# Designs tried in a protein design chat: VH-VL binders against p04169. Part 9

Target 1, 76 residues: p04169
Amino acid sequence: GLPDGVEDLPKAEDDHAHDYVNDAADTDHARFQEGQLCENCQFWVDYVNGWGYCQHPDFTDVLVRGEGWCSVYAPA

## First folded at step 22 (VH-VL)

Design y6
Fold by OpenDDE, look of step 23:
Structure y6 (fold): chain C 76 residues (1-76), chain A 123 residues (1-123), chain B 111 residues (1-111)
Amino acid sequence: as target 1 above (76 residues)
Amino acid sequence: QVQLVQSGAEVKKPGASVKVSCKASGYTFTSYAMNWVRQAPGQGLEWIGWINPNSGRTKLDQKFKDRVTITVDKSTSTAYMELSSLRSEDTAVYYCARESWDFWSGFDYFDYWGQGTLVTVSS
Amino acid sequence: EIVLTQSPATLSLSPGERATLSCRASQSVSKSGYSYMNWFQQKPGQPPKLLIHGASNLETGVPSRFSGSGSGTDFTLTISSLEPEDFAVYFCQQRYKYPYTFGGGTKVEIK
């Protein structure tokens, strides 16, 4: 679920961790597969306006974009 | 067991083209990117580029952008690297290498390699 | 591109001795607590063999006498006690950014 204080978390910037991009279309990572997005990642918790909380330890301090992607993507 | 088997040695004239194949087996071909790396005689390793066999997306070193084409045939689980406008300095052993990753860290690495294909360019 | 400089170019040692190989990057290859550095071993007529990924993670099947350390621009591959089969060329590789690049290699030869 969403953590306390989620409303105070800043939005992640590109390259926050694990080659994260706010727009999956921007990645040039070899492993990226079309259709893989933060919003269908097992770590995803929806929040507001297309942004969510990522339960991966390296993203607990930010909000991530549903249409984003990173190299620790795991299908839900 | 994972295996990458490459095509045989090639001898070409300057200006010609060469197409090296890399047949993969023992794993799901479309789930792993395939890289190409070359090594001139007695020299170090030089990354050429990769292809994602599922999407067909590629990334090349800009040095090769005008001369290299990387493709795959999913039906035969084979990756190809074609190099055109060959020069003597293209003489090298060319390797295909599977790009795997650590699921915890997301780190990528080349875990399996083909046996290499010697391409000799001489007049 | 990121240039990787390996030293020494040649390392002459006897079986049982400790080998220390250096790889220096022209810029940092670490970010967010991770180092995008790998090590390979290559023997004549063979493709490179992965030894270490992520600067310090030993690849499955690689003997524990091999270890990797470092961060930022300075990395080290250590062989605690050389075995006869360890005499080979060793390459570092960065995957921090494109193009991926390799060091020039260190040849570990028998003294």
Scores: ipSAE 0.852, ipTM 0.947, lowest interface PAE 0.5, mean pLDDT 96
Fold by ESMFold2, look of step 22:
Structure y6 (fold): chain C 76 residues (1-76), chain A 123 residues (1-123), chain B 111 residues (1-111)
Amino acid sequence: as target 1 above (76 residues)
Amino acid sequence: QVQLVQSGAEVKKPGASVKVSCKASGYTFTSYAMNWVRQAPGQGLEWIGWINPNSGRTKLDQKFKDRVTITVDKSTSTAYMELSSLRSEDTAVYYCARESWDFWSGFDYFDYWGQGTLVTVSS
Amino acid sequence: EIVLTQSPATLSLSPGERATLSCRASQSVSKSGYSYMNWFQQKPGQPPKLLIHGASNLETGVPSRFSGSGSGTDFTLTISSLEPEDFAVYFCQQRYKYPYTFGGGTKVEIK
């Protein structure tokens, strides 16, 4: 679920943590597979305007882009 | 058991090409990137590049991009590295190495290596 | 490219002694509390064997006498009490930026 204060979280920039990119097409990570996105990750909680909350411990300080990707991706 | 078995030693002349194979067993081949690393005799290690066996995506050190082709055959769980326009400085042991990772940290590392393939370039 | 400088080149020690191996990167290989530095052991005629990933995380089956530490540009591999099987060459590797690079190695040899 969405945490209290989610409306105050800043939007992540590329390279925030774990090779994060706001657009999955921008990754050059060896493990990336086509179709993997933050929005279909097991850590994803939808929020607003294509931004969501990532439940992974290292992303609790930001909103992430639904069409993004990072190296700790796990399928839902 | 995870195992990477490479093709045998090769002796080549300058200007020729070599294709080294790496047959994987004991795991789901398409779930792990395969890296190639070389080591000149008595020297350190040099990363060449990787292939994602599922997608076919590759990444190479720029110094190799015009001479190296990395491919896979999913049906035989085998990766290949072909190096062309060989020079004496390409004499080395060539290793394949499986890339694994830690779930929470996302750290990537080479957990299993092939036995190595000596490529000797001499006239 | 990120250059890794290992020191000393050769470390001559006896079994039971403590070995301390240094790896210095030409630029930081750390981000967001994670250090993208691995350590490998290599014996003659064998491929490298992973010991440590992420600067300090022991690979399964690696004895607890091995430990890794450091962040940013300075990293250390420590063997608290050398066993006969520990006499080998040790390499650090960074995976922070492409191309991924290795240090030149530290040979730990019997005195």
Scores: ipSAE 0.595, ipTM 0.896, lowest interface PAE 1.7, mean pLDDT 93
Fold by ESMFold2, fold request of step 24:
Structure y6 (fold): chain C 76 residues (1-76), chain A 123 residues (1-123), chain B 111 residues (1-111)
Amino acid sequence: as target 1 above (76 residues)
Amino acid sequence: QVQLVQSGAEVKKPGASVKVSCKASGYTFTSYAMNWVRQAPGQGLEWIGWINPNSGRTKLDQKFKDRVTITVDKSTSTAYMELSSLRSEDTAVYYCARESWDFWSGFDYFDYWGQGTLVTVSS
Amino acid sequence: EIVLTQSPATLSLSPGERATLSCRASQSVSKSGYSYMNWFQQKPGQPPKLLIHGASNLETGVPSRFSGSGSGTDFTLTISSLEPEDFAVYFCQQRYKYPYTFGGGTKVEIK
C-alpha cells in the first residue's frame, strides 16, 4: 500500500532516478518497450489524478506519474 | 551458454562499405539490446550504437549517424552493423556486445562480447 | 560528450604489488546515489571483459582482489595484489549520458 505521509510527497521531476521520465514517450533508453508504463509496473500503487507511489526503494521520496517510465521497470 | 560469434575479417578499399554480423545463441535474442564498439589498432574503445532487437529502436553516436546502419534478423538471432564510405581511419576491430542490467539498480553493462571482426581499409 | 581521462597511461609493477588506476570524468556521472561507471579488462587478442559495474559492484567470477570506488567525477580501480594474469589494459566507461564513452586505458605491465 500507500505509505504514511504520501500526501506530503513531491511530484518527481524527469531524471529523478533510474532514467525516470514523466512521459514514457520521452525515453531513449535501450530497454524500453512500447506499452511499458509506471502504472503497469509491479512497483506501482495508485494514488490520485494519474500519480502513484512507486515501491522501489529509490522512489520512496516522490510520487511518480502513471504514464511515466524508468529503467527499473518490471511488469506486474 | 551465451555466445556471440562474429563474421570474419574484411579488407576494403576507401569508399566501400562493410557489413559485420554477430550471431547470438544461448539466450532470448529479443530481450537484450545489442551494442557495437570499435577499437583501432593499439588504441582505446569507441561506442558506435545499439539496437533493441524487439522494437527495432536504435541509437547511434552522432558522428556515425550518416554512415552506420544497425539492423537485426530476429529469425536467425543475428545483429548487423554496416559502415559506408570507408576511410583508412575506420581500420579497427569491431565488436558486438550484449547489454544486461541489474534488477534493483537498473545499471546497464556489457556482459558478453563477440570475438571481434578486424576491418582493414587500405588503398 | 563526457570525456574520461585515465591515469597513469602505463603502470609498471611487479607481481604481488598493489595497483591503483584512476578515471576522471569531465562532469559528474553520478545521480541519486548511483554512479554510472563501469570497468573493463582487456588482454591482447581478446575482447574486453567486464570487471565492475556501477563503480563498485564486482562481477560474478571476478577475483576479490579487484575493487572499485569513487563517485561524481573521480573513480578508482584497485588490484590489491597483482597476479601474473592481471597484466593487461584497463578501461573505464561511463553510461550516464549519450554517447557512451570510454577512457583511453591504463596499461598495467610487468616491471
Scores: ipSAE 0.590, ipTM 0.889, lowest interface PAE 1.7, mean pLDDT 93
Fold by ESMFold2, fold request of step 24:
Structure y6 (fold): chain C 76 residues (1-76), chain A 123 residues (1-123), chain B 111 residues (1-111)
Amino acid sequence: as target 1 above (76 residues)
Amino acid sequence: QVQLVQSGAEVKKPGASVKVSCKASGYTFTSYAMNWVRQAPGQGLEWIGWINPNSGRTKLDQKFKDRVTITVDKSTSTAYMELSSLRSEDTAVYYCARESWDFWSGFDYFDYWGQGTLVTVSS
Amino acid sequence: EIVLTQSPATLSLSPGERATLSCRASQSVSKSGYSYMNWFQQKPGQPPKLLIHGASNLETGVPSRFSGSGSGTDFTLTISSLEPEDFAVYFCQQRYKYPYTFGGGTKVEIK
């Protein structure tokens, strides 16, 4: 679920942590596979307008883009 | 049991090309990036590049981009590295190495290596 | 490109002694509390073997006498009490930025 105060979280910038990108097409990470997105990651909690909350400990301070990707991606 | 088995030693003349193979077994080949690393005799290690076997995406150290091609054959779970325009300083043992990672931290590392392929370039 | 400088080039020690191996990076390889530094051991005629990932995380099956420490630009591999099988060459590797680079190695040899 969404944490209290989610409405106050800033939107993540590229390279926030773990090679994060707001657009998966921008990654140059070796492990990226086509179709992997934050929005189909096991850490994803949907929020609003294509932004969500990532439950991974290193992303609890930001919103992430559903179309984004990072190196701790895990399929739902 | 993960295994990476490389092709045999090669002796080449300057200006020739060499293609080293790395046959993978014991895991899902398309799920792990394959890296190539070389080591000149008595010297340290030098990263050449990687390929994502599923997508075909590659990344090369810029110093090799004009001379190296990295490919895969998914049907045989085999990665290839071809180095062209060989020079004496290309004499080295060439390794393939599988890239693995830690689930929580996302740290990447080479967990399995091929046995190495000696390429000797001599006039 | 990030240059890794290892010192000393050769470390001559006896079994039972402590080995301290240094790796210095030309720029920080740490971000957000993570250090992107790995350590490998290599014996003659063999490929490298991973010992430590993420500066301090010991790989499964690696003896507890091995430890890694450091952050930013300064990293250390320590072998608390050398065993006969530990006489080898040790390499550090950074994976913070492309291209991935290795240090020149430290040879640990029997005195």
Scores: ipSAE 0.572, ipTM 0.892, lowest interface PAE 1.9, mean pLDDT 93
Fold by OpenDDE, look of step 22:
Structure y6 (fold): chain C 76 residues (1-76), chain A 123 residues (1-123), chain B 111 residues (1-111)
Amino acid sequence: as target 1 above (76 residues)
Amino acid sequence: QVQLVQSGAEVKKPGASVKVSCKASGYTFTSYAMNWVRQAPGQGLEWIGWINPNSGRTKLDQKFKDRVTITVDKSTSTAYMELSSLRSEDTAVYYCARESWDFWSGFDYFDYWGQGTLVTVSS
Amino acid sequence: EIVLTQSPATLSLSPGERATLSCRASQSVSKSGYSYMNWFQQKPGQPPKLLIHGASNLETGVPSRFSGSGSGTDFTLTISSLEPEDFAVYFCQQRYKYPYTFGGGTKVEIK
């Protein structure tokens, strides 16, 4: 679930960690597959306006975009 | 066990094209990107590019953007690297290398390599 | 591109000795607490063999006498006690950004 203080988290910037991109279409990572998005990742928790919380340890300090992607993507 | 078996040595003239194959076995071919790397005689390693066999997506070193085409045949689990407009400096052993990753960190690395294919370009 | 400079070019040592190999990058290859540096071993007539990924993670099956360290621009591969089969060429590789690049290699040869 969402952590306390989620409303105070900043939005992740591109390259926050693990080759993260706010728009999956921007990635040039070899492992990316079309259709893979943060919003269908096992770490995803929906929050507000297309942004959510990522339960992966390296993203607990930011909000990530549902249409984003990173190299630790795991299907839900 | 994972195996990458490449096609045999090639001898080409300048200006010609060469197509090297890399047949994969022992794993799900479409689940791993395939990289191509070359090594000139007595020299270091030079990355050429990769292909995602599932999507067909590719990334090349800009140095090769006009001369290299990387493709796959999913039905035979084979990756191909074609290099055109060959020059003497293209003489090298060409390797295919599977790109795996650490599931904890997401770090990518080349864990299995083909045996290499010598391409000799000479007039 | 990121240039990787390995030193020394040749390292002459005897079995049982400690080997220290350096790889320096023209710019940092670390971000978000991770280092995008790998090490390979290559013997004559063979393809490279992965030893270390992520600067310090030993690949499965690689002897514990191999270790990697470093961050930013400076990285080290260490062989604590050389075995006869360790005499080979070692390459570093960065995957921080495209194009991926390799160092020129360090040849570890028997004294």
Scores: ipSAE 0.846, ipTM 0.946, lowest interface PAE 0.5, mean pLDDT 96
Fold by ESMFold2, look of step 23:
Structure y6 (fold): chain C 76 residues (1-76), chain A 123 residues (1-123), chain B 111 residues (1-111)
Amino acid sequence: as target 1 above (76 residues)
Amino acid sequence: QVQLVQSGAEVKKPGASVKVSCKASGYTFTSYAMNWVRQAPGQGLEWIGWINPNSGRTKLDQKFKDRVTITVDKSTSTAYMELSSLRSEDTAVYYCARESWDFWSGFDYFDYWGQGTLVTVSS
Amino acid sequence: EIVLTQSPATLSLSPGERATLSCRASQSVSKSGYSYMNWFQQKPGQPPKLLIHGASNLETGVPSRFSGSGSGTDFTLTISSLEPEDFAVYFCQQRYKYPYTFGGGTKVEIK
């Protein structure tokens, strides 16, 4: 679920943590597999306009892009 | 159990090519990147590159990009590294190494290595 | 490219003694509280063996006499009391950015 105050979280920039990118096509990480996106990650909670909340401890301070990716990706 | 078995030692002349194989067993081959690392006699370790066996994507150290090709055969769970235009400084033991990671931190590391393949380049 | 400098090149010690191995990076390999530094042990005729990932996380099956510490540019591998099987070469490796690089190694040898 969405935390209290989610409406006030800033949008993540590339490289926020764990090799995060706002566009999965931009990653050169060895573990990336085609089709992996924040929006199909086990940490994803949908929010608004293609942005969501990532439940991973290192992303609790930002919104992440649904079409993004990071190195702690785990399939839902 | 995870096992990486490499092809046997090679002796080559300068200008030739060599193709080293690394056959994986005991895990889902397409779920882990495969890295290649070399070690010249009495020297340290040098990363060459990796391949993602599922997607076929590769990344190479730029110093090798003109001479190295890394491939996989998913049907045999085998990775290959081919080095062309061999020189005496390419004499080394070549290792394949499986890349694993920690779930929460995302740290990547080489958890299993092949036994190594000695390539000797001698004129 | 990030250069890793290990010191000393050789440690000559006896069983039971403490070994302290240094690895210094030419730029920080840490971000967001994480340090992208690994340590490997290598014996003659064998491939490297992972000891520590993420600067301080001991790999399963590695004895507790091994520990890692440090952040940023300065990292240490410590063997609290050397056992006969610990005489080997030790390498640090950074995975912060491409190309991944290794230090030149520290050889721990019996006196």
Scores: ipSAE 0.583, ipTM 0.894, lowest interface PAE 1.9, mean pLDDT 93

Design y6
Fold by OpenDDE, fold request of step 24:
Structure y6 (fold): chain C 76 residues (1-76), chain A 123 residues (1-123), chain B 111 residues (1-111)
Amino acid sequence: as target 1 above (76 residues)
Amino acid sequence: QVQLVQSGAEVKKPGASVKVSCKASGYTFTSYAMNWVRQAPGQGLEWIGWINPNSGRTKLDQKFKDRVTITVDKSTSTAYMELSSLRSEDTAVYYCARESWDFWSGFDYFDYWGQGTLVTVSS
Amino acid sequence: EIVLTQSPATLSLSPGERATLSCRASQSVSKSGYSYMNWFQQKPGQPPKLLIHGASNLETGVPSRFSGSGSGTDFTLTISSLEPEDFAVYFCQQRYKYPYTFGGGTKVEIK
């Protein structure tokens, strides 16, 4: 679920951690597969306007974009 | 067991092309990027590029962008590296290497390597 | 590209001795608490073998006498007590950004 204070979290910038990109199309990571997005990642918790909370420890301080991607992606 | 088996040694003239193959087995071929790395005799290692066998996406060192083509045949789980306009300095052992990762940290690393293919370029 | 400089070029030691290998990067290869440095061992006629990933994580099956440390630009591979099979060439590699690059290697040879 969403943590308390989620509304105060800043939006993640590209390269926040683990080669994160706000637009999956921007990644040049070798492991990226088409269709993999934060919004279908097991760590994803939907929030508002295409942004969500990521339950991965390295993203708990930001909001991530549903259409984003990072190298710790795990299918839901 | 993961295995990468490469094609045999090649001897080429300057200006020719060479295509090295790397047949993968023991794992899901399309799930792991395949890297190519070369090593000139008695020297260090030089990364060439990778291919994602599923998507066909590639990334090359800009040094090789005009001479290297990396491809795959998913039906045979084989990756290929073709190097054109060969020069003497291209003489090296060429390796394919699977890029794996740690699921917790996301760290990427080359965990399995082919046995290497010697490509000799000489007049 | 990030240049990795390994030192010494050659390290002459006896079995049982401690080996300390250095790898220095021309720029930081660390971010968000992670260091994108790997170490490989290579013996003649063989491909490199992964030893350490992420600067300090021992690859499965690698003896515990191997360890990695460091962050930013300075990294170290340590072999606490050399075994005869440890005499080989060791390479560091950065996976921080493209192009991936390797150090020139350190040859650990028998004294």
Scores: ipSAE 0.863, ipTM 0.950, lowest interface PAE 0.5, mean pLDDT 97
Fold by OpenDDE, fold request of step 24:
Structure y6 (fold): chain C 76 residues (1-76), chain A 123 residues (1-123), chain B 111 residues (1-111)
Amino acid sequence: as target 1 above (76 residues)
Amino acid sequence: QVQLVQSGAEVKKPGASVKVSCKASGYTFTSYAMNWVRQAPGQGLEWIGWINPNSGRTKLDQKFKDRVTITVDKSTSTAYMELSSLRSEDTAVYYCARESWDFWSGFDYFDYWGQGTLVTVSS
Amino acid sequence: EIVLTQSPATLSLSPGERATLSCRASQSVSKSGYSYMNWFQQKPGQPPKLLIHGASNLETGVPSRFSGSGSGTDFTLTISSLEPEDFAVYFCQQRYKYPYTFGGGTKVEIK
């Protein structure tokens, strides 16, 4: 679930961690597969307006974009 | 058992092209990027580029952008590296290497390598 | 590109001795607490073999006498006690950004 204070989390910037990009289309990572997005990642928790909370330890301090992607993506 | 088996040694003239193959087995071919790396005799290693076998997306070192084409044949689980306009300095052992990763850290690394293919370019 | 400089070029040691290999990057290869440096071992006529990834993570099946350390621009591969099969060439590699690059290698040879 969403943590307390989620409303105060800043939006992640590109390259926050693990080659994160706010737009999956921007990645030049070798592992990226079309259709993989934060919003269908097992770490995803939906929040507001296309942004969500990522349960991966390296993203607990930010909001991530549903249409984003990073190299620790794991299918739900 | 993961295996990468490359095609045999090649001898080419300057200006010719060479196409090296790398047949993968023992894993899901489309799930792992395949890298190409070369090593001139007695020298270090030089990364050429990668291909995502599922999407067909590639990334090349800029120095090779006009001469290298990396492709795959999914039906045979084979990756190819074609190098054109060969020069003597292209003489090297060419390796394919699977790019794997750690699931938690996301670190990527080359865990399995082909046996290498010697390409000799000489007049 | 990021240039990796390995030192020494050649390291002559006897079995049982400690080997310390250096790899210096022309710019940092660390971000967000992670270091994108790998180490490989290569023997004549063979492809490189992965030893360490992420600067300090020992690859499965690699003996515990191998260890990696460092961050930013300075990295070290250590072999605590050399075995006969450890005499080989060792390469560092950065996966921080394109193009991926390798060091020139350190040859660990028998004294």
Scores: ipSAE 0.864, ipTM 0.950, lowest interface PAE 0.4, mean pLDDT 97

